# VH-VL binders against o27280: the designs that were tried, part 436

Target 1, 266 residues: o27280
Amino acid sequence: MDSMNVPEVLEIKRIVEESESVKTFIFSWDFRREVRPGQFVMVWDFRDEKPMSVSLIDPVRSEIGISIRRVGEFTDRVHGLSEGDLLGIRGPYGRGFELMGRDILLVGGGIGMAPLAALADEATARGMRVDALVAARTADELLFLDRLEAAGVNISTCTDDGSCGFKGFAHERLLTLEENHDMAAVCGPEPMMFQVMRILDERDVPAQLSLERYMKCAVGICGQCCLDDTGFRVCAEGPVFWSQELSRVREFGRYRRDPAGRRVPW
Key: E = the ipSAE of ESMFold2; O = the ipSAE of OpenDDE; V2 = 0.75 times the mean of E and O plus 0.25 times the DockQ between their complexes.

## First folded at step 18 (VH-VL)

Design Bf15 (framework fv_bamlanivimab; at its last look DockQ between E and O 0.93; V2 from the best seeds 0.81)
Fold by ESMFold2, look of step 18:
Structure Bf15 (fold): chain C 266 residues (1-266), chain A 119 residues (1-119), chain B 107 residues (1-107)
Amino acid sequence: as target 1 above (266 residues)
Amino acid sequence: QVQLVQSGAEVKKPGSSVKVSCKASGGTFRSYGISWVRQAPGQGLEWMGRIIPKTGRANYAQKFQGRVTITADKSTSTAYMELSSLRSEDTAVYYCARDDQYEGHFDPWGQGTAVTVSS
Amino acid sequence: DIQMTQSPSSLSASVGDRVTITCRASQSISSYLSWYQQKPGKAPKLLIYAASSLQSGVPSRFSGSGSGTDFTLTITSLQPEDFATYYCQQSDDTPRTFGQGTKVEIK
């Protein structure tokens, strides 16, 4: 590409504690750089840079929110920051969700609810009816419930341990929900998304799913985010794909790649 | 809907401590914060600090740092505020309030706990 | 700390009057501004959040406006139950701070 975006250094304006392991970091944002639900940003802590989901898009206040789960050294360092501290932000990147019709189903697992929370805000602003299936291991790990409820979203929950809502997996709960939606948006652990996609395809519900892959450049040049057999780049052609696009992807739901490029089962 | 119910009025001596409870009735704290706000007789409202019960993280206004401790017990849906080294100036009604982490407004409020420090 | 200054500190009005209360922040707080009503012996009650959003169950005669540093609460037709003290509160930064209050009294 003739140029690449460089990180803009931004001050953390506010930190929302979503759970013991997830925080949302809110920044001022110039919306001449448009942000759409489902797009991502690269977050730079002055040592390393990682892709993160945009979970809040507020053009009126000129703010965005980035939700980050603590899972390793980078995210541990970021979780240790305070309001007023600095982070670098590149982006946004990728293809976001496309809304259609009058009612939408959101299916989110864990941190995968982050981009779906942003989408829920946009869908409700358009006057759509929004149902959300929010999944986690435990009740304490269910994300964005209060925010979704305040937005008028109809929430169903499931937890692996049964501590809140349906005891079991998201796709099992989905079988007990109404079958009529104009579209669905899905984000979470890839095995969950695969099972949910199969159910939605059987019901003829158009579905968009947001994938995670390792990213370095985020602008489609380095090839680190490519999917087997299709050449789709998650950072450029995704991270959001329609289910029919993913039906051509051999690796989806079957395996992942470790940092050395080896195939590893999910 | 969720209501916040506070412990009863207290009369204290200077130099002692007071611990006020704030229990969620008809629900739990969920992901909301619990803020503590006091009001001296005939005076305005003064924010003291906040806890996020889900995570246990608390923060305090600088004026009260070192004298106030805010805690929560998730199993009983109860938050506590303890103010130590009481002075006559601490005579006030102490409120707890549910604190929206995104917007920062307070709703609902507890009924208030009158604390009188005799000196 | 962000200082919130209300004006006037008190006012006298009759049932049916239009009442305007202003609140000024010492720095921009975007739209992170809330208004509360407090009657003697009672806890404050939320009226308006996000500068202009009416809380559920609050009569439509209450409205809020403004952004940045200058904010207004308006009651378009005072009712007997509206005689109270009103407070603004900013939530843009910690510590949360309140205006000093505006007492609306019977004329």
Scores: ipSAE 0.763, ipTM 0.889, lowest interface PAE 1.2, mean pLDDT 90
Fold by OpenDDE, look of step 18:
Structure Bf15 (fold): chain C 266 residues (1-266), chain A 119 residues (1-119), chain B 107 residues (1-107)
Amino acid sequence: as target 1 above (266 residues)
Amino acid sequence: QVQLVQSGAEVKKPGSSVKVSCKASGGTFRSYGISWVRQAPGQGLEWMGRIIPKTGRANYAQKFQGRVTITADKSTSTAYMELSSLRSEDTAVYYCARDDQYEGHFDPWGQGTAVTVSS
Amino acid sequence: DIQMTQSPSSLSASVGDRVTITCRASQSISSYLSWYQQKPGKAPKLLIYAASSLQSGVPSRFSGSGSGTDFTLTITSLQPEDFATYYCQQSDDTPRTFGQGTKVEIK
């Protein structure tokens, strides 16, 4: 049995409160097991298991961080945990982001900023110029601004209600920004990603987008995260996809499937 | 550039309560915490607790649990520390400091608030 | 709680001297260690964070090193304005704890 497929019981080393609904849980990590921004882990609270993106990768301190938004029973339980409590972690899984060029644009919405925050750290460490468009419904839901700023990221914010930065959606803000980048990484609500991808394609900016789907096994076996027509498994071929790949996915930006396999519109 | 400005010196009787304020000027709290640290005359630094103004959640040192209350008002970018059942041993300078949740270091610091407890 | 022990408690030095202050944690704190300078009647000032990162605006004569349980603050050439009390602080665990302080006095 591959050790990566067996949950390791890890102690929560620290908890960072990112917002009222988002916490980052930090764990000691053996970096003999490589982890890339954009990859996810399966978090097990000994009752249920859910996929979560890695939001912090710190090889110097041998730590990783997992940012979790409180959205349901599982995350409610996890959010009730304290430092010193235990969680099961297995992974990492999936395809992460690739970095290329010198200038990179990050476009994130809500909890979608989690993997992008990790990517920002790597990009800046490589000496890349990083611009980040951080979107949220309200100012209080904007994530990782301080962390991004500390990393040297140039931040632009937008909020649905205009409580911070540009009033509007990420793709609308993007249209006001004329500068091109060597590549872009996008993660957030799928309707946002869909619009952002279209703009980036028109500008001939290579883009990678991280999809979120219901994932059960994380190893490409159960098929719960399969995308229509293509057969792409988000947990195996993704969750990070190139825009060219997603152009072949009919459901992208339109609908997803629930745990029962039913279409659920965005 | 964020600065922390604290309320003025206090003189209190034993058994009373004191509430010290810490206002962030030149910026907002964002996702940072505000820690409270006190220093008795001629003594070292003692961490009392922390609040994350963005979430309103606070943590306290066990020594002060039940006697200290840390709150924050996001609208005014002000944090408060209330210490009840004051004793002579609580005579100290009380500092607020911006608390980096990831790194855990304190910067910047308020100018300090002297609290004297005497009968 | 994590106990932080500084050494020495006090030292006398002259301008131009190399000064070394050590801080030992009761358990490993990785690199979650900060150093502060405090002058009489003033709030502490951050010098070093993450064990070895120099805070912006702090003179390069200050440096921090160490990991795990043993940490060191070094002043390569003591200046007149450096006579103060120095504190280490761990940020690995709650509650946050400080060393007892090291007073650097004029010889």
Scores: ipSAE 0.787, ipTM 0.899, lowest interface PAE 0.7, mean pLDDT 94
ESMFold2 (binder alone), look of step 18: mean pLDDT 92; pTM 0.944

Design Bf16 (framework fv_bamlanivimab; at its last fold request DockQ between E and O 0.83; V2 from the best seeds 0.87)
Fold by ESMFold2, fold request of step 20:
Structure Bf16 (fold): chain C 266 residues (1-266), chain A 119 residues (1-119), chain B 107 residues (1-107)
Amino acid sequence: as target 1 above (266 residues)
Amino acid sequence: QVQLVQSGAEVKKPGSSVKVSCKASGGTFRSYGISWVRQAPGQGLEWMGRIIPRTGRANYAQKFQGRVTITADKSTSTAYMELSSLRSEDTAVYYCARDDQYEGHFDPWGQGTAVTVSS
Amino acid sequence: DIQMTQSPSSLSASVGDRVTITCRASQSINNYLSWYQQKPGKAPKLLIYAASSLQSGVPSRFSGSGSGTDFTLTITSLQPEDFATYYCQQSDDTPRTFGQGTKVEIK
């Protein structure tokens, strides 16, 4: 184990209210521990520990931002914290996104936009042209639009209920977008990612997709994050995979596993 | 692009309250905050508080806690600031401003609402 | 609360002059520092954020520098429309606070 396997207790410097259900927690960070878009951290509230995506990477300010959706007891407790309160952070872990070419397409659903917002910042800083398709069930759940716009990202939106942008699913909107990107990065609900991956594969667009799985150790020892058929560990070989790597994974888009290892439909 | 348009000037008696509106045009609030900043005659700028319209959460400078209430109506893209128990020292121009949650700067600003408190 | 102190409180200058205004924070604010221009009877206008980032539509004769506690706004060739009061503002902590202002007057 190296030093990133021990949680560092950090003060919450600032809380950004992204939506009624999503907050971004900002911490001071020593960038001798390098962080890349698509990597994750384990957040410890001194009782339980969960993986969370890094959404802001700011070496100039020495700050990192972690976006957390309120979905259960752990995240309810974290959402109840205030600036100045403490959390344990260990990491970063996993394989992040790799940038290539001059034109990138981002496709994000819900909280899946968090790692893509960090990637958008890096891509625009490199001078790439960035298009983002941002999807949610409803307008109030569209995340990071203002931040992406300020970064010069070209944004398309879709909502299931049509309250903002295209009415429908992300993959339906994608069919109406231009096909001239050098690569794509995708993160969101796994059924959405599966449909998006199929379209991108047909278009011969190299795609990287970020998966979520149950994690315990985050360093590849416990086996809890393994994918069926390949043995890929999401915490070590992922969470970001190329589409060709995922083509060998039969479970992708079809089911997930709960903490007890049971197959659960999406 | 987005403009903030405030309600008109008001003259008030000590002990009364005032409610100033701030309407966004050319867009919605999305995840931005709306801050309220006042400027007494010949004086500098003083932050009073902020609301995040998407969540409805507001926070206030300690000086104004208990006297100021900031609210928002997402359906009309309008924020409101109500200041109660007015004193002559509350005579000022009151500005609303769009508040970037990450950077904390203000852009754009409303045109300002002059509030005069005198008997 | 974080106190912001500007210097000078006022200055007189001629068109074409180079003008420098400083702002000091009572504690480190990283680069969470913005500069505003305000003309009489008007709302403030954002010039610079993040200490040195120029807001869209602001002329390149305006520049900002600094980090931590000490910050500078520079106007490299003063124009007639630049005679105004300038404010710094920190956004590192709540409440947001402004400097007292620096009035730039025609000589």
Scores: ipSAE 0.818, ipTM 0.912, lowest interface PAE 0.8, mean pLDDT 90
Fold by OpenDDE, fold request of step 20:
Structure Bf16 (fold): chain C 266 residues (1-266), chain A 119 residues (1-119), chain B 107 residues (1-107)
Amino acid sequence: as target 1 above (266 residues)
Amino acid sequence: QVQLVQSGAEVKKPGSSVKVSCKASGGTFRSYGISWVRQAPGQGLEWMGRIIPRTGRANYAQKFQGRVTITADKSTSTAYMELSSLRSEDTAVYYCARDDQYEGHFDPWGQGTAVTVSS
Amino acid sequence: DIQMTQSPSSLSASVGDRVTITCRASQSINNYLSWYQQKPGKAPKLLIYAASSLQSGVPSRFSGSGSGTDFTLTITSLQPEDFATYYCQQSDDTPRTFGQGTKVEIK
């Protein structure tokens, strides 16, 4: 058994309260173990284990951040933790984002902004021009706006209720933006990503999209996160995919599989 | 580029309470905190506590626990600091400041509110 | 609590001088250290954050260095408007704590 796959027990150094439902947990990290935006780690609370995207990568401080949305029993327990408490972390796993060109568009919805926030930091550090379309249900759920602004990102917001920015969905806002980019990175609700990908394809903008699926092993063995028709394992070949790859995935934007393997609609 | 505007100077009797307001410009609160820092005449800066307006959770310096209450009204983008059981030693200028949750630095600052406690 | 100790408490300097102020933390705070300038009757102004990052709009004659427990604020060439009190502040732990301040006076 690979020692890398054994969870390391780490102390929560800090907790950032992003919103009512999202917290970012900061950990010390040994960067001899490289981590890239778009990769994920498995978080173990000594009862259960879940995959979580890395939202902060800081080699200077030797720290990483993991943003977690409260959506169930596991995340509810984690959200009850305090600074100084312990969690098990193993990874990182999966394929992260690749940066190319000079101008990049980030399109994120809800907690999907987590990996994109890390990507934004890297892109701006490389001197790229970064535009970000940040979407959420309400203004109070918009994530990472201050971080993005501090990094020099040009932000446009979109909310379902119109409480901040464009009233509507991310793909609708995208249609109002005429500028093209060298590449795009997308992460959020899959119906959103599906529509955004369609628009980007029509505009001939290369796009990478981060998928979320139920994961168990994170090492490409159990097959729980396999995508229909391709056999792509989200934990191994993903979670970041190019739009051309996802065009081969029948289930993308249409359905997902639950822990029992049953098809469930979005 | 948010700006913070505080309420005006206060003169209070010992044993009374004071409530200072701090209004943020630029719309609704984002994912930053509001810290309160006081400065007695001719003295240094002392952190009192912080609130995350989006969640309403507040933390206090142990010195002020039980005597200070920090709150926020998201509908008006205003944070409040209430200090009870005032004593002469509480005479100071009280500042609110934007508290970056990642960096922990304070920027910008309110203009300050002078609170004088005298019999 | 983390104690922040500045040195010196006060100093006298002339326009054009190189000024150095130090701040020591009672324990390692990584680079979670900020520097502020305060003039009489005014609120503090952020100069440096993350130990060495210059805040937007702050003149380049200001610089910060250090990591762990020892930090330094440097003014390469003191200007008339730089006479003020300077504070360091740690943001690694709660409660947030400040140094006692360093008053830079005209020689």
Scores: ipSAE 0.936, ipTM 0.962, lowest interface PAE 0.5, mean pLDDT 96
ESMFold2, look of step 18: ipSAE 0.782; ipTM 0.895
ESMFold2 (binder alone), look of step 18: mean pLDDT 92; pTM 0.947
OpenDDE, look of step 18: ipSAE 0.901; ipTM 0.944
ESMFold2, look of step 19: ipSAE 0.789; ipTM 0.899
ESMFold2 (binder alone), look of step 19: mean pLDDT 92; pTM 0.945
OpenDDE, look of step 19: ipSAE 0.905; ipTM 0.945
ESMFold2, fold request of step 20: ipSAE 0.782, 0.769; ipTM 0.889, 0.879
ESMFold2 (binder alone), fold request of step 20: mean pLDDT 92, 92, 92; pTM 0.945, 0.945, 0.946
OpenDDE, fold request of step 20: ipSAE 0.936, 0.934; ipTM 0.962, 0.962

Design Bf17 (framework fv_bamlanivimab; at its last look DockQ between E and O 0.93; V2 from the best seeds 0.87)
Fold by OpenDDE, look of step 19:
Structure Bf17 (fold): chain C 266 residues (1-266), chain A 119 residues (1-119), chain B 107 residues (1-107)
Amino acid sequence: as target 1 above (266 residues)
Amino acid sequence: QVQLVQSGAEVKKPGSSVKVSCKASGGTFRTYGISWVRQAPGQGLEWMGRIIPRTGRANYAQKFQGRVTITADKSTSTAYMELSSLRSEDTAVYYCARDDQYEGHFDIWGQGTAVTVSS
Amino acid sequence: DIQMTQSPSSLSASVGDRVTITCRASQSISNYLSWYQQKPGKAPKLLIYAASSLQSGVPSRFSGSGSGTDFTLTITSLQPEDFATYYCQQSDDTPRTFGQGTKVEIK
């Protein structure tokens, strides 16, 4: 377990170009170290370290994939890397998704589809029926559609500009879908997740949601990722939470803490 | 259902260039890549390179680096392969194929474009 | 580059026969192996991917097995439309490479 907290230097085996702003980096992985969809790893480029979701889990090939969106200096450097280059990876950390029932609904927005893609693979492998609502600003930002389709997932898309699928937001598209599922998994912009959770609660569909917060230690010590009022640590008690748990979190869908600990709106 | 339709046969002189097109009909490339594979008469299959139309990034086999250029136009869902400094050995059928970035297999193929290089 | 070697280069068989084609990689490629069928004057057609996954629309008489370096394509009962050339292809590394092909001819 001590080895979990030491970054392992891994070679980038392959890079998948998901979109203009998203790349998936594939690594060989020793599956003696188990990893579940919804868990995250800390990625170290030997200068800085950031938490990233695991988007591919392949025990047969002994590989994992980490999808990274280009959003700042760290991710700019990582996106500049090539196959054969090295990164430090430590983890996995956090609580992953649980699968229940036979029919599952996935609702994802943007890079939020990363952990859901991994979950989709597991669910389909278990013989579950998987429906996925994939949201993005534009068609070119929709992620993992081809991979999901290949896995047998039934996909519904929505885009802000209407360039693909339903024109509008994920929660608006969800309102047009009347089918109930045994459970739902949700990941994306927090305002989206907030609205989606409300709809699912009204429909009595058990839901799990993956939160994103500023994270420093990843081991529940520093408290940088604590959620107001509950004391939940996203890195320890999360990042996956049940809707009932999030209902107790005041800040959910409203604001987050920046690296200085200040409230910043979504 | 997505299909790949290639441009017609070409006859070229040594030293010239050829540009073959590959258009996706019935859909878009999405996140798939487009690989180019050629086959000389009576010979096997040879991978030349790949482009990811969504991002425009291309990768080439070392054998063809500096001589082949693969491009794509997302607005027309068309990929292109240009081969310069043509030689008689470049006489072949050239195929475009949809390339799964995760699996690396080719599930949809164009009909092929015959390129003949002769003096 | 990863070298792919098929065996045999050619074989003769009759309708109803069980046909087996092997492919060996110069190094381990896990299960990044695909099989294609090609008929004269036509583009290759994907049959099997990930070593053993049957492509949609492909008859169940086709199957693939193997991992690491040794792979096998099997046709349980050869049909008239199965006379063609078959290729294996590795997708573990770039450049992508193919076997030299196996021509299945009518006896």
Scores: ipSAE 0.906, ipTM 0.948, lowest interface PAE 0.6, mean pLDDT 95
Fold by ESMFold2, look of step 19:
Structure Bf17 (fold): chain C 266 residues (1-266), chain A 119 residues (1-119), chain B 107 residues (1-107)
Amino acid sequence: as target 1 above (266 residues)
Amino acid sequence: QVQLVQSGAEVKKPGSSVKVSCKASGGTFRTYGISWVRQAPGQGLEWMGRIIPRTGRANYAQKFQGRVTITADKSTSTAYMELSSLRSEDTAVYYCARDDQYEGHFDIWGQGTAVTVSS
Amino acid sequence: DIQMTQSPSSLSASVGDRVTITCRASQSISNYLSWYQQKPGKAPKLLIYAASSLQSGVPSRFSGSGSGTDFTLTITSLQPEDFATYYCQQSDDTPRTFGQGTKVEIK
């Protein structure tokens, strides 16, 4: 069997508790299978399999970290695991972020900060200047702040309830920030990403956005992750898209799809 | 600038317990853990356990499992270590230290709390 | 438990000397190795993490090297404030464990 398309059973080496609802699971990883920020893996708990973003990429230690928010039955079971327990992992899959220029803006909402934390590490290692706008509903749900600070990232925060930083939505905070970026990377709730994309497009800032869709095969065969008008498969042509690619996608920011492919309002 | 401030020295009888506090000054615990490390007179350093104050999850060295309880109060930014069934060999200085969950090093230490167990 | 063995247990040195302290882990710990300095009556102070990364505010005369099982702390040109006990610590696995210490004394 092709190890890239069959889950490899790996031991959980370490669990980092990011918040009450988010844990990062760290595994030993053979980097002959390269991993790029913005790519995802399929995590198998021996009953079900779900796509998860890679949040830590450490070739020196031969480790990856996968951040998982507790939102349902699968993630509840995974959150109940301990160090030493086993999970299946296949991947990585998808197109990752491409860095350009010297100054990058990261805009992340909730768990969407996970792939951006990995990107921040790569950008700072290249000597880029990194600004991050980190958004959540409350202060206790702001993710990766300590890690980003340690990496030398300039952090701005916003919370829906105003408990930390700017009170309001990420796109509202963005309007008050400097416009001197060579590129932006955006990941979070799709309505937030749509509003952020509009502002960045008006500012002529090249932007890459990471999308989530229902996935089954992760290799582009089953069609479950397809976008309406383009036939783009999030698992194959994405999950990271340039903003100009997304401008051709009618559904982006307007609705989502359930596992049966039906349009569902945001 | 975060500083860890511990409670004062204690003298205890064998069989009793001690509870040491560790308060973050100039900030909160954020996502860091708080580890407890002890040092007997003239001896080296021994890790006892850790709590993640944000989630309340604690884990302990097997040697201390069942005798040590580590807790935290987020509202006061204070962690606690309680060691029960004290013996004379528990005489030591007890430190709290900020524990990076990714790296596992201790970048900020409390001043230490001397605990003497004697009859 | 991962055992950490330091060498030597003590040494005598003069201001200006180069000092080398070694630390061996009982199994590979990658680079999950930290070094601490402790003066009498004081808490330990982090010097180096990830085997070779210098902690903020620590003088560049301190350096660390190694990976796997064998690690070295080097102090170039000892200063009067460097007479202390030094500890290595692994963080690859639980429990976190320390070496037994190396006391650096004035000759």
Scores: ipSAE 0.787, ipTM 0.898, lowest interface PAE 1.0, mean pLDDT 89
ESMFold2, look of step 18: ipSAE 0.782; ipTM 0.894
ESMFold2 (binder alone), look of step 18: mean pLDDT 92; pTM 0.943
OpenDDE, look of step 18: ipSAE 0.900; ipTM 0.945
ESMFold2 (binder alone), look of step 19: mean pLDDT 92; pTM 0.946

